VHH binders against 5'-methylthioadenosine/S-adenosylhomocysteine nucleosidase (mtnN). Designs and how they scored, part 19

Target 1, 252 residues: 5'-methylthioadenosine/S-adenosylhomocysteine nucleosidase (mtnN), of Buchnera aphidicola subsp. Baizongia pistaciae (q89aq7)
Amino acid sequence: MKKEIKKNYRIGIIAALQQEVQILFNKLKNYKINKISNITFYIGNIHNIHVVLAKSGVGKVFSGITCALLLQKYKVKFIINIGSAGSLNKNLKPGSIIIPTNVCYHDVNLTAFGYSIGQIKNCPKTFLSNTLMLKLTEKYLFENKIKYQKKLMISGDIFIDTCEKKSLLKKRFPKAIAVDMEAAAIAHVCYQFNIPILIIKSISDSSDINAADNFKYFINLASKNSSLVTINVLQTLFKNTKNILFDNNNRC
Below, E stands for the ipSAE of ESMFold2; O stands for the ipSAE of OpenDDE; V2 stands for 0.75 times the mean of E and O plus 0.25 times the DockQ between their complexes.

## First folded at step 8 (VHH; framework vhh_enristomig)

Design q5 (from p1 with E105Y; at its last look DockQ between E and O 0.80; V2 from the best seeds 0.00; counts 0 for: pae E 2.1 > 2, unsure alone 64.6 < 65)
Fold by OpenDDE, look of step 8:
Structure q5 (fold): chain B 252 residues (1-252), chain A 122 residues (1-122)
Amino acid sequence: as target 1 above (252 residues)
Amino acid sequence: EVQLLESGGGEVQPGGSLRLSCAASGFTFSDYYMSWYRQAPGKQREWVSTITSGGSTNYAESVKGRFTISRDNAKNTLYLQMSSLRAEDTAVYYCATHYDLSSGYYYDFDYWGQGTLVTVKP
């Protein structure tokens, strides 16, 4: 199933923290602000693309609620999740860009019922990012000589700040390159509502004993990098594409 | 081509001092965050310290008060002054860059220097 997204369609952009949404907010034109249950929505335009920017708060529930509201209240047709993530890969440093191909929970376990670790009942093992938008993003990154990785990211309501926690995640999810607290929940909601998703993250820390300190130090850098990639991707969409066709079958 | 070359490593007694250098080339050094990492035998690489392009510094808790990161932009060189060295500081030390897209500078390669070995032993 392919869906066409016209340039006049609204794109939802979700980040957890103020730092992560601030740069995009600064680029937002003709904007309105709405608050729903301690979630702030910024409705406006970036590069003549209609966007609803949302600061969700941290964690699965906030991000899930926010995404659902974007989809149902604001009728966005595409979701972009941005912000920071912890590294699970030695080659990813603070500031590095990742565009995950797929995402799953690391704090879900229904193995007792025959499901894979991280898999929700009646859901795929992982939630997939939109292939077309990934390719578009990759093209931008390549043309601008920006290094990135695209592999599995995992999410859960746990801040990873110890070697032990990190090691456990790597053991359970050896292909995962990064960890956050929101992406899987957002992707899950997108899956439920049959909406495509793109994830653009930048690394804030190495998910080790220094994670908290590094996060505080690098969150601005990560936020900047993630946001700037997103802004440029939106610009590319506006300039080079009249309509974007999304394959929603890439959710499974 | 971007190059990072670490030097200054060696053997030192506990409580001693050592100064590491990282010579950078192939990019506008002054525009980048720079960091020191280290990897001890049998352990994962760990962050040690970072200095921003503006000169702001941060340190791992394990090295706070003992290590000082600095940079000389005119010489394209990053430094790590280590004092009160401990056995647990034994590692290969690496310098690394952090790109800031807001500055418009980045290279699409994964680059780490060869590192310089620091051994703290009696």
Scores: ipSAE 0.319, ipTM 0.691, lowest interface PAE 1.5, mean pLDDT 90
Fold by ESMFold2, look of step 8:
Structure q5 (fold): chain B 252 residues (1-252), chain A 122 residues (1-122)
Amino acid sequence: as target 1 above (252 residues)
Amino acid sequence: EVQLLESGGGEVQPGGSLRLSCAASGFTFSDYYMSWYRQAPGKQREWVSTITSGGSTNYAESVKGRFTISRDNAKNTLYLQMSSLRAEDTAVYYCATHYDLSSGYYYDFDYWGQGTLVTVKP
């Protein structure tokens, strides 16, 4: 019965860059490639789970469009966002794993209208990751002695590469441990369509003057780490498909 | 348990040279990226240099051309050769490693040792 339910559901996996999707692409079985505009979709199976893997491009608009297409054209029932992030927390070295509990924008400011910094009108202060998937991911990480952080991540269309920008973000979002350019937009789309999301990132840089150089050097390590966690989460998902595919409470 | 023991610090005159060592144990040293970090009194810890498991190197702008990172995988030892030292290089130097899940083992790399103090005399 679990296999029957799993065959009926597709999982969308989205990242911005080829390096961030390549390892998962190499694991796809019986795949097809489809392009819509300049967005590439790889449709196939990983560990007998129906997967649509998407390379979206960088930033909120590319990732938002890609996520909407995954939901409406490919009818995926769960989104996993993977890839790299910059650190805002001195305890997060390149290669570190994060599984954010929630995300929000850092480049949205509607406080003049009574909203919290980073909050879009008609949206919650932050977008939540799916709680059951977080617990399953934590079980995998704990059983394999993999260290990780589970906190707020923020997103915006700015690569953070100066101490000034980093300090400003830490002041505005003191709970944030990492920053990227996609996750909040993807989570925002998932919120609008009431689709559960899981976010798995690995640190590629420290969001400071050395960020661009570190990114170049650590992107492959970060991509490898986020991909390997994701592959093992898919195996966990396979064992628990009935429970998580019917849990649609990411609006909490 | 991962253990990283830094050594080789001391006092040096401006323009001088010093070589730091980091003895590693508790993990398969050759499989992992290794880095040097430093922390001056009252300042935040900052990245200095990284060497990959394959031997490729990368440096912070503030040390390019003056510092050389290297590793001896047979001795499980990381090195930092420092030359043309300046007053702003005064700091406690730490070695660190980075998570790499493809290397067959999962370790706790959040460890920071005591470091080794480098003092460049005015």
Scores: ipSAE 0.567, ipTM 0.826, lowest interface PAE 2.1, mean pLDDT 88
ESMFold2 (binder alone), look of step 8: mean pLDDT 80; pTM 0.802

## First folded at step 9 (VHH; framework vhh_enristomig)

Design r1 (from g15 with I34M; at its last look DockQ between E and O 0.78; V2 from the best seeds 0.00; counts 0 for: pae E 2.1 > 2)
Fold by OpenDDE, look of step 10:
Structure r1 (fold): chain B 252 residues (1-252), chain A 122 residues (1-122)
Amino acid sequence: as target 1 above (252 residues)
Amino acid sequence: EVQLLESGGGEVQPGGSLRLSCAASGFTFSSYYMSWYRQAPGKQREWVSTITSGGSTNYAESVKGRFTISRDNAKNTLYLQMSSLRAEDTAVYYCATHYDLSSGEYYDFDYWGQGTLVTVKP
């Protein structure tokens, strides 16, 4: 099913860390700030698009709560998850861009009940990104000669900082290209409420023994790259469409 | 076309020193973060060091205090000064660049050089 997004619809943008939301905050006009249970919401406009920017905090629960609030309290009609991720692919280094096609949990295991690894009960094996928005983003990236990957991303409440952990994830999810701590939870909430989602991440580390140090060092670069892609995608949306139609394909 | 060419590798004794160079072309070198990576036989490629466009540096714990990353923007060259070399430093060393979209220049940086081999043995 396709939903039409009118110009007056609000877009929710969610990231875990201050560094990851700061650039977009700086672009926000006519904004007001609201804080709910240590979650900060920035309500305003970016390029005449109504935006609610949210700093969720780290992990599944914070990101899930934040996303639910965006959807129910602020009535956003589309979610963009931005920020940083760890690489699970040798071709992805800090600063690289990824736009995942789908996302699932890596810390969920209900195989004893016949589910696939990473699959939640009564949910699909993976949660899908919005196809139309992915295409729009790809077009932008292609036209600007920005290299990117679009494949499976995995999420869990574990920071991956050892080769052993990384290897285990790669074994369990051989198609996964990146790992974070929020994206699957956000996508899950979107699925539950039948809201489309786009994920735009930049790599901060290689999910190995140096992950913590790399993360601290590259978080600004990753945040910058993710944010800039997001800003340009929003601009493209505003310029090209009076009304944007989104597929609710995240339910499949 | 973006090119990265590593040089300076060779055989050295434990405790010795070696200086690696990476000649960069095809992009505005000064605008990008640059890194060194290495891959030992039978192991995964690992991060060694990074220098920002502003000159800030970072190092893997295993090389901290022994290696020094630097850059000459006028020569479009990245360097890695290695000292107190150990057997575990034996690897092919690679130069790499990072995306910075704020630079306004967009290139395909998926290129890895051929690398330069460093062998530390008696």
Scores: ipSAE 0.552, ipTM 0.809, lowest interface PAE 1.1, mean pLDDT 91
Fold by ESMFold2, look of step 9:
Structure r1 (fold): chain B 252 residues (1-252), chain A 122 residues (1-122)
Amino acid sequence: as target 1 above (252 residues)
Amino acid sequence: EVQLLESGGGEVQPGGSLRLSCAASGFTFSSYYMSWYRQAPGKQREWVSTITSGGSTNYAESVKGRFTISRDNAKNTLYLQMSSLRAEDTAVYYCATHYDLSSGEYYDFDYWGQGTLVTVKP
């Protein structure tokens, strides 16, 4: 049954940049590498869980294409988006951990047609993270006394690098604590295919005039933190699956 | 218990110099990135400079060429050498540490201390 669970459960892990996937790649066992255009897929196992790790490239289109390929070509049943984000909250320094409860676009405006700012036609106002996987992630973080934030994160094809841009986003999305360029697009694809998503990010910059330099400087730290949380979530998931199997065994 | 104690602030004339110190305790100082931040009266706290665990440095554009961040891992101390000070540098200066999960250790780095006041007379 353990073999059958591994056969039936495949997790897709997606980030934009090599730095953001490197630590997870180093943990892959029995892996193969497949490249389609500029998208790289690493197919293997972490903690005996079947994983397809993807380096997508930056932005909504690259991330959307990569997510769709994970779902349709590799038959992934759950998506984890990892990597770095810019802070919109003054209490989030580089290295801080966030696990967003929901995400939406910041560069979509269909209010002329009665939708909320950031809302795509025929979609919810925000895309939700999977509640069970959020609880599992929080269990790991709580047991290790690791500080984190969970609230709204927003995404768009704009690197936020001025006080003007940052201030506009905070006015339009007062609940948002962080901004990236991928998460909402990935969550949008998952919504369309009814696939659960978990998002684990670490702060690389403060979305201000110094953001590009901070990003270059902190990307390895942010990538390390988001990857280490993810690795431990996978460990916890594997342990919980094993526990279910033992609880259901019949002596006959 | 993590402690970060800033010192070395004071009043200075424009063009003057000050050296700030941050005494660190309660964590493995050499393993972590360290930063200086500042908050001027009535303004938001802003990043000033960072030094990595490996000693690589980075600076906000407003202070490049005038401020130098350094660390002494043997003394668990972070420094900020400030030169060519301007009125716009007047602020309370804070040191801070950044989360790094690779050690397997847990620390609470989310608090801010009292800081040290730097006043540059107009």
Scores: ipSAE 0.633, ipTM 0.848, lowest interface PAE 1.7, mean pLDDT 88
ESMFold2 (binder alone), look of step 9: mean pLDDT 80; pTM 0.803
OpenDDE, look of step 9: ipSAE 0.457; ipTM 0.768
ESMFold2, look of step 10: ipSAE 0.580; ipTM 0.825
ESMFold2 (binder alone), look of step 10: mean pLDDT 80; pTM 0.803

Design r2 (from g15 with T97A; at its last look DockQ between E and O 0.02; V2 from the best seeds 0.00; counts 0 for: pae O 12.0 > 2, unsure alone 64.8 < 65, placed apart)
Fold by OpenDDE, look of step 9:
Formats: sequence, structure tokens, C-alpha cells
Structure r2 (fold): chain B 252 residues (1-252), chain A 122 residues (1-122)
Amino acid sequence: as target 1 above (252 residues)
Amino acid sequence: EVQLLESGGGEVQPGGSLRLSCAASGFTFSSYYISWYRQAPGKQREWVSTITSGGSTNYAESVKGRFTISRDNAKNTLYLQMSSLRAEDTAVYYCAAHYDLSSGEYYDFDYWGQGTLVTVKP
């Protein structure tokens, strides 16, 4: 199914940390700030695009709540999840861009009931990113000679900071290229509400023993890169268009 | 109770220097990003600088090379050393605390101080 979004529709942009939303916040014009349940929402415009930027906090529950609020309270019609992620691929270095094609939980296990690892009951094995927006993003990245990967991302309420943890994830999810703590939850909420999602992340660490230190050092870079791609994608999307069409492929 | 208290503001001549302090209490200071913001009269609040729990720093382009952010975790204090001050630096300066994921904690709240006024004029 395809969903048409008018240009005047609001886009929700969600990241976990202040550092990850700061650049976009700095770009907001005519903005208002609301706090709901300790979640900060920034309502404004970026390049004449109606945006609700949200700092969710870390983890599945915070990001889920935030996404639900964006959808129900602010009536956004598209979600972009941005920010940092840990690398599960040796070719992804700090600052690298990823635009996952799909995302699932790594800390969910209902295999005892016949589900795939990472799969929630009555949900698909993975939640899909919007195909149209991925294509538009790829076009931008290509035209600007920005290297990127688009594969599976996994999420869970675990900061990956050991080789053992990393190895386990790679074993369970051999196709996963990155790990974070929010994307799957956000995508899950989008799935429930039948809202398309795009995920734009930048690598902050290598998900190993050095993860914490690398995160500290590269979070700014990751935040910057994720934000810049997001801004440009939005510009491209809304340039000279009255309406945009999204493939509502969350449910295949 | 969480508290951030800015100090060190005042009047200074262009080209002068000033050092701001932000005293924090009521939370694990070392586990947070600490940032400076400023708001000039009639303008929106803008980000100035951030220091992570690990000591990594970032600056707005307008203050790079002139301002230096630092922290003393033992004293729960944030600093902003301002040099080569300009008229456009005139503003109320605020300190804010933000969650640092690498600290091992998982709450992300914004804590704000009340601000300290910096006036740069001849």
C-alpha cells in the first residue's frame, strides 16, 4: 500500500540523546518546546518542513513512548529515527552512515513458541523501513559520494561493550550490521500505527571493549553525520513537490 | 533535588575574558554531558558548547577558538573560559546537563540552571 502525505504534514524525528538532536534543534525555526513525561519535544520548521523533533531517552520503552506521542499527540505522518549506533561490521567505522532496510529486537526470544529470534508475537520477523524514502536517501548519498550500508539493524536494551556480547549478536544475527537501543522499538510502534519509518544512523563505536570510550569520542561525529543526511533528505523529498508518496510497507 | 547554579557573569570590554562556572548537585555529575547555552536579548536560546563525561568537547562555530569548556567532576563543576569576547557574545548563559550513555546510566533528562548574564560593551 502507498500512503500520500501532503507537504504540510508533520514529520517526526526521534533520537535518544540530546547530542543526537542538537544539530537539528539548532536548525529549527519558530519552534516551541514541550515536555511530556520527561520527554522533550521541539515543534518547529526545518527548511519550511513541519517537524516535531523529539529526544526520547535511551532504550525501548522511552523511544516507544516518544514515538507513540509523536504519532497520537502531534499527528506526525512519517517517522525518522536518527542518531548513533554500534558497529557489527568491520567495514563500518565511526562516522559511517547506515540506512537500515529493516530492524528487529536482539533481546526478544520467543523461540519456545516457534517464533524467530528477535520476533515479537503477531509481528513480522523484522520491521521494514520505507522503501521510497530509502531510495531517496540512497540517491542523495550516492550523488554526494557518501559511503553507506543498508542492511539489518538490531536493537535492544543492552549497551554492547564487550567482545562476548558482540560475538553473540553476530552469531544470532549474522546479517546485522549495527546495533542500537531504540530503532526496533520505534519501528514497532510505527508498525502498530501503520506509519512509515526511515532510519538514519551513524556509527559511534565498534560494540567491543572500547565501545564506551569510542562512543564518548565519536558521538558528536555520529550525531552530525546522521543529522546532515536527514536534513538533506528532507530537502530533497520536499523540493518542488506538493505531495509525497510513501510505501506503507511496514506490513509488507 | 537537582540543581545547576551558574556564576561568573558580568560586564566586560570587547576583547576581554571571563570565566563562567556551573555548580551542579543532586545528580551523578560525572555521568552527564554538560553544556553551555546562551540567550541574547530578543533572540532564541542557542547552543554554545558541550563536554562529555569522558572529556570530549564540542563548540558552536561562533565560539570556536575563543571559548573553552572544561569540567571538574570532583567538584561537580562546569567551566567556560571565554576569551576575545565580542558584543555579540552578550547573553544570559545557561548550563545544562544531559544524559551520557557511555556512563552506564540510562536516564536522559535535561537539567537547566537559571543563567548568568554576560555583557560585552565598551
Scores: ipSAE 0.006, ipTM 0.268, lowest interface PAE 12.0, mean pLDDT 88
Fold by ESMFold2, look of step 9:
Structure r2 (fold): chain B 252 residues (1-252), chain A 122 residues (1-122)
Amino acid sequence: as target 1 above (252 residues)
Amino acid sequence: EVQLLESGGGEVQPGGSLRLSCAASGFTFSSYYISWYRQAPGKQREWVSTITSGGSTNYAESVKGRFTISRDNAKNTLYLQMSSLRAEDTAVYYCAAHYDLSSGEYYDFDYWGQGTLVTVKP
């Protein structure tokens, strides 16, 4: 038994930085702004879809708090995490699009207790992106001949800016193609509340000695690409509401 | 068909100068960020410099103050002016474009050409 998805469902869209939310904010209609602590919420409509857009701040704690507020205060029904990421693969240049199938932490190590590297106690090895939202996004990207990559992305409260840190992550997480500071925390909150998540990132740097400078100069390109994919996913969602069913099972 | 063709490589003495060119065709060159990369023998390919569609420039720490990136949108050509060359600058140099979804048309930038070899004599 499946429940029909209604256009009045609220979508939460979350990113850490103003550059990462600005293009979506510019598309909001009939909006209001609400601040809780240093977290900013923009409540309005994009393509007649109810959206709560949030600028969370950087890192796991800020993004986790923001996600919980989106779920409990604003009662959103699904989450889209957008923004930029550092590359762990040499073939992912700045501007490249990724839509991770799963995410996990890179700064959690409970292996002494029998868990996998990156695994939190009583949680799955990785948090999964929602299958239906992935299919919707892939349909859009395929129909427009937009190249993208899937696979694992990892998150932690460390900006990766040395060859040594990058090499360690690639050894510990050989399947990971990108790294950020928010996605796993947001996905973790969504897992706990059984809320579907979609993650759309664009590469801003290569996680090496030049990462901070590359981030400065590519953040606008990465934010633009991530935002434009998101806007088109929302447009596709609006056009295809009768055929979109959300999978409530985000657990292993 | 997207094409990025590197040229201008050669042998040079330490402290010398060289200018690389990258001729672009098959896409709207002026709309895209374009970068130089290089690969030294036995090493992974590394980023060297980027110029944005608006003309802003950025450089790897190893080349700051010695290399200058520029573009001529009328000629669809990217340049890298290299000076004060060192032995560690010996590499094959490549140009590459970056995806930008705000462009009116999407191009396949996921390839590497033959590049152009720069050799700085010991």
Scores: ipSAE 0.599, ipTM 0.838, lowest interface PAE 1.9, mean pLDDT 88
ESMFold2 (binder alone), look of step 9: mean pLDDT 79; pTM 0.787

Design r3 (from g15 with Y107T D108Y; at its last look DockQ between E and O 0.78; V2 from the best seeds 0.00; counts 0 for: pae E 3.1 > 2, unsure alone 63.1 < 65)
Fold by OpenDDE, look of step 9:
Structure r3 (fold): chain B 252 residues (1-252), chain A 122 residues (1-122)
Amino acid sequence: as target 1 above (252 residues)
Amino acid sequence: EVQLLESGGGEVQPGGSLRLSCAASGFTFSSYYISWYRQAPGKQREWVSTITSGGSTNYAESVKGRFTISRDNAKNTLYLQMSSLRAEDTAVYYCATHYDLSSGEYTYFDYWGQGTLVTVKP
């Protein structure tokens, strides 16, 4: 089922860290700030687009709560998850852009009950990004000669900072190109509420022994890249289209 | 065309020093983060050091205090001064740029040079 999104609809933008939301925050006009349960929401406009920007905190629970609040309290019509991720692909280095096609948990295992690794009960194996949003994002990236990857991302409440951990994830999820701690949870909530999601991440680290150091060093770069793409994607979406119809392919 | 060309590799004794260079062309060198990576035989490529456009530096713990990354923007050249070299430093060393959209250029750098071999042995 397709949903029409009007230009005046609110878009939820969610990231875990202050660095990841700061750039967008700086672009907000006529904004107000609300804090709910230590989650900060920035309600305002970016280039005449109604936006609720949220700093969720790290991990599945914070991001899940934040997303739910965006959807129920602020009635956003679709979600953009932005920020940083660790690389699981040798071709992705700090600063690289990814727009995952789908996302799943790497720290969920219900295989004992016949589910695929990473799959939650009564949920699809992976949560899908909105196809239309991805296409529009790709159009922007292409027109601006920005290279990117779009494949599976995996999420869990584990910071990947060893080769062993990385190898295990790659073995378990050979198609995964990046790992974070929030995206799957956000997508899961979006799935639950039948809201489309787009994920725009930039790589902060290589998910190895140097991950922590790299993260600290590159988080600003990753945040900049992710944010800039997001801003431009929003412009592309709403300047070039009178009405945007999003399907609910998240549930597929 | 973007080019990165590493040089300065060679054989050196443990405890010795070596200076690597990376000559860059085809882009605004001064606007980008640039890093050194290395790959030892039979091992995965690993990050060594990075320098920002502003000159801030960061190092892997394994090389901290021994290696110094620097850049000459006028020459479009990245350097890695290596000292107190160890056998485990033996690797092919690569320079790599990082994509920075805030630089005003939308060039994605996935380019790797051919690398330069550093061999530390008695």
Scores: ipSAE 0.626, ipTM 0.844, lowest interface PAE 0.9, mean pLDDT 91
Fold by ESMFold2, look of step 9:
Structure r3 (fold): chain B 252 residues (1-252), chain A 122 residues (1-122)
Amino acid sequence: as target 1 above (252 residues)
Amino acid sequence: EVQLLESGGGEVQPGGSLRLSCAASGFTFSSYYISWYRQAPGKQREWVSTITSGGSTNYAESVKGRFTISRDNAKNTLYLQMSSLRAEDTAVYYCATHYDLSSGEYTYFDYWGQGTLVTVKP
């Protein structure tokens, strides 16, 4: 949606792992903790923006359930998915910043019924990120001389850790630069409920034979980078809403 | 200005040893993860080894037990000690930095060295 962002919006922030959530959790003010099954929700404020931070667990089902709860129980109006991703682009190193323009599944195949590879029936070929938030994020990154990639990312319930799996994905999705296990499911839920999404990832591995070891060593760096971009995006939102609020309060 | 300058490449017999260096300047070397990559003729560049800012190390399976990465933060230098070299290790070796947004030096993202050639004779 091309609508302005309001200060009263509650923003949902979702990642699979504690490492991916921890820095944002440390920034929460006046928070409370709610648990539903194995999903933990932290409700509070970051830079005076209302935030519900969620650790979903790994994979499509966990992240889909968590996103639906953010939307329906906590009435979140905007979703930010953060965390780590594996690289499919030979030039992306661990730590690199990805802000996908769109996402789709890599483990869905309804081509026997005339759909594109990765396409769910009655859904678009890819799920789009919100253009206003992409531009806001790009402005921050550009002003700070931070390099990033703005391309397709794909998701599935497979950790990609062999050259054969990586090669197959590159053949099926030649525009994809990164792979994770959550983003397309979260975007799919957001699509169904007409909620805008922004996705901010950092590379933790190269989706090859070394991927599991790389993930272990780079997860903290990737988590730090995705979290810091997110914090700065929230700061920009706060400054915009603060300006609007200040002008309104001075009318009285 | 930021520079990464590899050196120490050369010819070696199978089973031999070689030590590569990467001299860094123009940034806070100690704050960054630094890696070695290599590119054999006609192949894509591949990851070899990483050392974190905290000194933790990691290696590709193809070199584990044979190569040792280290850093000297006082001299702003990254090292790769290679032993038990094989023909498959023939490549141009590069050092490269990894992005760290907490550093405050946002311009140090995506730096690569110029490369140093290692040739292991058949």
Scores: ipSAE 0.431, ipTM 0.765, lowest interface PAE 3.1, mean pLDDT 86
ESMFold2 (binder alone), look of step 9: mean pLDDT 78; pTM 0.783

